# Ledger of designs, part 5: VH-VL binders against PDZ domain-containing protein 8 (Pdzd8)

Target 1, 198 residues: PDZ domain-containing protein 8 (Pdzd8), of Drosophila melanogaster (Fruit fly) (q9vyr9r83to280)
Amino acid sequence: HQESLRRASALVSLNFVMQFLFHEFKNSNRVRKWFYRKLSIELDELISKTTTGKLLDKLTIKELELGDQFPDVKSLSVHNVELDKDEQRIENLDLLLDINYVGNFTTSIDADMVLGKKGSITLRVKQLSGMARLQFTRKPYTHWSISFLGDPELILDIESKYQGRQMQSNITNLISNQIRKAVRRKHTLPNYKLRYKP

## First folded at step 6 (VH-VL)

Design u09 (from k4 with heavy chain Y101F S104E; framework fv_rosmantuzumab)
Fold by ESMFold2-Fast, scan of step 6:
Structure u09 (fold): chain C 198 residues (1-198), chain A 122 residues (1-122), chain B 111 residues (1-111)
Amino acid sequence: as target 1 above (198 residues)
Amino acid sequence: QVQLVQSGAEVKKPGASVKVSCKASGGTFSNYAIHWVRQAPGQGLEWIGYIIPLFGITGYNQKFKNRVTMTRDTSTSTAYMELSRLRSEDTAVYYCARGSFTSEGYEYFDYWGQGTTLTVSS
Amino acid sequence: DIQMTQSPSSLSASVGDRVTITCKASQSVSYSGDSYMNWYQQKPGKAPKLLIYAASSLQSGVPSRFSGSGSGTDFTLTISPVQAEDFATYYCQQSYSDPYTFGAGTKLELK
């Protein structure tokens, strides 16, 4: 009962600290560049892996806004933790988090298509909720990964243009469908941090 | 008034190829997906794949991936499905259907062509 | 692939009856509170016709005697009251993931 109260207090404190850090650093050039890099990796995978990529010459991120909130952690469980032989540092860490994101992350992407055609899409994430797994490993190389255990709840706002004109609503809805299918198919969200100790 | 009009019946020998057309009228062809669905005699419906005419993007059911090709001609608002290396099991009525989407991204087939009968026999 | 199981394979009814056709998906076809389930009617020699999309939304021009319900893996099409023109084969379809799949169909026959 006492430990349950302490854990609840700890989650409130963690969420408060994370929101503070988010608001403090969301407009920093370093943090924005990090998100640009991660999104660029996902866009490159989309071009190389899908039939859609055959029609695309280049995707460029023109705008990125991190929104107005950091994800809330509703629960957190430590599923595995391994220390090195000297018990001095973490080698493996596996966390389960029940997250609720209502932050309006927004990105605008320009697409250069075959035959000199131009497109653009603006995507806003209004809500993203679900059980996520956050993993840290050192053995092959130091990295973090994040994935959803099941299909997350995802609410999107999408605007699309083709040749400088706003696309008809049906084609915008089609793009929304493709994005939702991609999220369901890909059980991981891009959060591949490569780190080293000098 | 949206209509999908398909090409006429075809009779082919095993190993041949068939190309079926689906001409759209009354709507904006390029803003919708065109799907292909077949139905063998006395059997149910089987989804083959789709094309998004605006971009030429296609998606195929893995069962048909090595034998089916979908294309379009935007100047005539026509979608095509070509099925190669035909077998007797490909004998069916082939339908094209328009894929429409809700604002939430649900797809449904709101208009269908009249069907093209394909008979594959020796 | 998501398998769609319809029941019954056939049923007999009279004009004025209430009939229920069920469709079960091998995995959930719902996401964020919404269901990717469509229902079609097919008469002999004709192309299918859309009746219901998104599990419960009635297509424009379709009579209100048709209704859909359900979520997750279990879905229902209800026709009440049955009219003479309703004797046909009915198919459910999931549009949740590729490949799109249809149920085997339910043939509604006159008693």
Scores: ipSAE 0.397, ipTM 0.754, lowest interface PAE 3.1, mean pLDDT 84

Design u10 (from k4 with heavy chain Y108A Y111I; framework fv_rosmantuzumab)
Fold by ESMFold2-Fast, scan of step 6:
Structure u10 (fold): chain C 198 residues (1-198), chain A 122 residues (1-122), chain B 111 residues (1-111)
Amino acid sequence: as target 1 above (198 residues)
Amino acid sequence: QVQLVQSGAEVKKPGASVKVSCKASGGTFSNYAIHWVRQAPGQGLEWIGYIIPLFGITGYNQKFKNRVTMTRDTSTSTAYMELSRLRSEDTAVYYCARGSYTSSGYEAFDIWGQGTTLTVSS
Amino acid sequence: DIQMTQSPSSLSASVGDRVTITCKASQSVSYSGDSYMNWYQQKPGKAPKLLIYAASSLQSGVPSRFSGSGSGTDFTLTISPVQAEDFATYYCQQSYSDPYTFGAGTKLELK
């Protein structure tokens, strides 16, 4: 019926607009600095809060490429919306998004390790897809969060080096597995994490 | 041929510590994870934790986290597991095993040490 | 922690029989179409030996009479036909999430 057709048309328009904005802004200094800052915060948490981090002195982002495409939204639904007492502002907003990302986001990270050892990893996200929940809340403070409902499909391409030499494939595969486990721990329900508005 | 060779049997009193070794031969020690698994007499297998020798990165089963320490010596291709504050319940055969990964992220223990018998008795 | 429930705890069979051992995980151990389940064989006084990895992949050097199947939470190991050297204890193991956990084992005994 008409409502289903209109929703499909609106979704195509949303994806078109988001792709347009992505291509216009992906190489801007403001957008690249934002991603750099967010990634740096995540790497600092890894160093300070994990056993793995105890072996790391410093992680440095050497390359950051936002890739070829913005995530495609296959479906979008409003799970919950709450307005303030005056019905003037959104107080809570819950969105469910079926996303499919095939954009080759790439980052290269250099690791200064204990005892003067050095490593590096280049990570390329070939695909990330799944059902995501986007939540906006004003109380007790203004914040937003994103998490996956169930394990997202994550396809990675990884290149790793230690002391300037390419690491053997088994070690690279091990690193890939650890990254997938970390994504499940931080960004999949019930392991929900709040993100402060910048 | 890649082999994991473990240290000999140990008899300890309650409250003592034990350090078991696992020496890798015939392969690239640094390219794999080394896991530790124990088996009490007549019981099943219990995973203790792992070390990635290349970096010295460790992960432990929470049940053992306050009592177990895993280390390695890359010059001798040897991994170590030290278990402290021993109890009679720690009487078991302790195995080291090599973790092998496929490109899709599967890990399986393809090579195992022969086992080290630990007896904790007063 | 992911609990692995293995059944039966023991099974009696004759040479030439088809035997099936089942393993149930307390939560899914599959991801993106792949299942993170391994099967091991252990003989008395010996270390375990890897038979099957990734639920259905046969380890090199393991006879084709061993096969694995399943996805999500339910997995099976099949031995057909059973031979004299197969009387041993079998364990399933998930490698999906830390801590890695094993089933309690199934002892295959000669009838």
Scores: ipSAE 0.271, ipTM 0.691, lowest interface PAE 4.5, mean pLDDT 84

Design w03 (from w01 with heavy chain W50Y T59N; framework fv_vorsetuzumab)
Fold by ESMFold2-Fast, scan of step 6:
Structure w03 (fold): chain C 198 residues (1-198), chain A 122 residues (1-122), chain B 111 residues (1-111)
Amino acid sequence: as target 1 above (198 residues)
Amino acid sequence: QVQLVQSGAEVKKPGASVKVSCKASGGTFSNYAMNWVRQAPGQGLKWMGYIIPLFGITNYADAFKGRVTMTRDTSISTAYMELSRLRSDDTAVYYCARGSYTSSGYEYFDYWGQGTTVTVSS
Amino acid sequence: DIVMTQSPDSLAVSLGERATINCRASQSVSYSGDSYMHWYQQKPGQPPKLLIYAASSLQSGVPDRFSGSGSGTDFTLTISSLQAEDVAVYYCQQSYSDPYTFGQGTKVEIK
């Protein structure tokens, strides 16, 4: 079908452009600072708002590698679009994206814990795939949000140490489970809808 | 190999507190989660929460938040579950159960303590 | 909370015959090909004992007559040839999300 060929060509072009931009700019100081800032905010939130954070005195990002690839978009559809009263600008936009990320994003974090204890975690994202909803809204303020329409596939390599010793696989597997639950809690519908406060 | 040994039966009055212990042997205490599950007479199993002994991190079921406290002493490989402001409907057998995790990250309870009977009578 | 519902509440099966217990979750308890669903056996006066984890994996030391199947919301525990020692209450459990929840239990008795 001609339509199938057009759609495939559009996705190939989109993915090519995104990969080009990723490889061109992943090592720029602005891009690296942006990712460090975002990760630092997430870590500060972990320390300040969670019970787990009460165990932590300080988290330090030792390594941050953006990896080898940008996410591939397997399909893109417009789920909803709303224009302002004059039909002059987009007021709300909902996009559905079938994404597949295989890029080896890696971060290494050192943790200074209560009572002078020390830990470290190296987290590598081998794969993240699923159907995502990307939403743009202007009310109550202009923002973008992302959520998954189901539990995404998340494949992680985790190395963890406590007091300089490699933790046993059961603890590493437990950490993997907690990360999966956190992703689902914060970024998976319907949980996102329950948390949204206009 | 792995064995979980719990403290003995308790009889309490309404309003009192009870603290149940669970001593682990035959495995590495700090590398597993320790879960607590209770069973009222003739009833099914109800999950209460867990502690991760390595870090002292706890997570409690909403039904028990505010009344339950889970702690551990890694030097003697022992976990504790304390339930306060006891009511007659807290009469149950309380079990500790070890949480093991697969490489995919799902938790399952591979070993259980023998149970501690707690009777709350007015 | 995820509600786990077992059926039947009780069943009587003759020695050597097949026993089947079903467990239904109120929402999917599977993730990326794995199911966060486990089966336990509890005999009178004893703690529960793990039989099957991850819907279909047989725990070490558990007889081959026990098997588990299913995914998503529907799961089954099968005892292919009931023995006298299998008289017990069987519980399914999900560990997909907190709080972890158990089914109400299925009592298996000899007919």
Scores: ipSAE 0.390, ipTM 0.737, lowest interface PAE 3.2, mean pLDDT 84

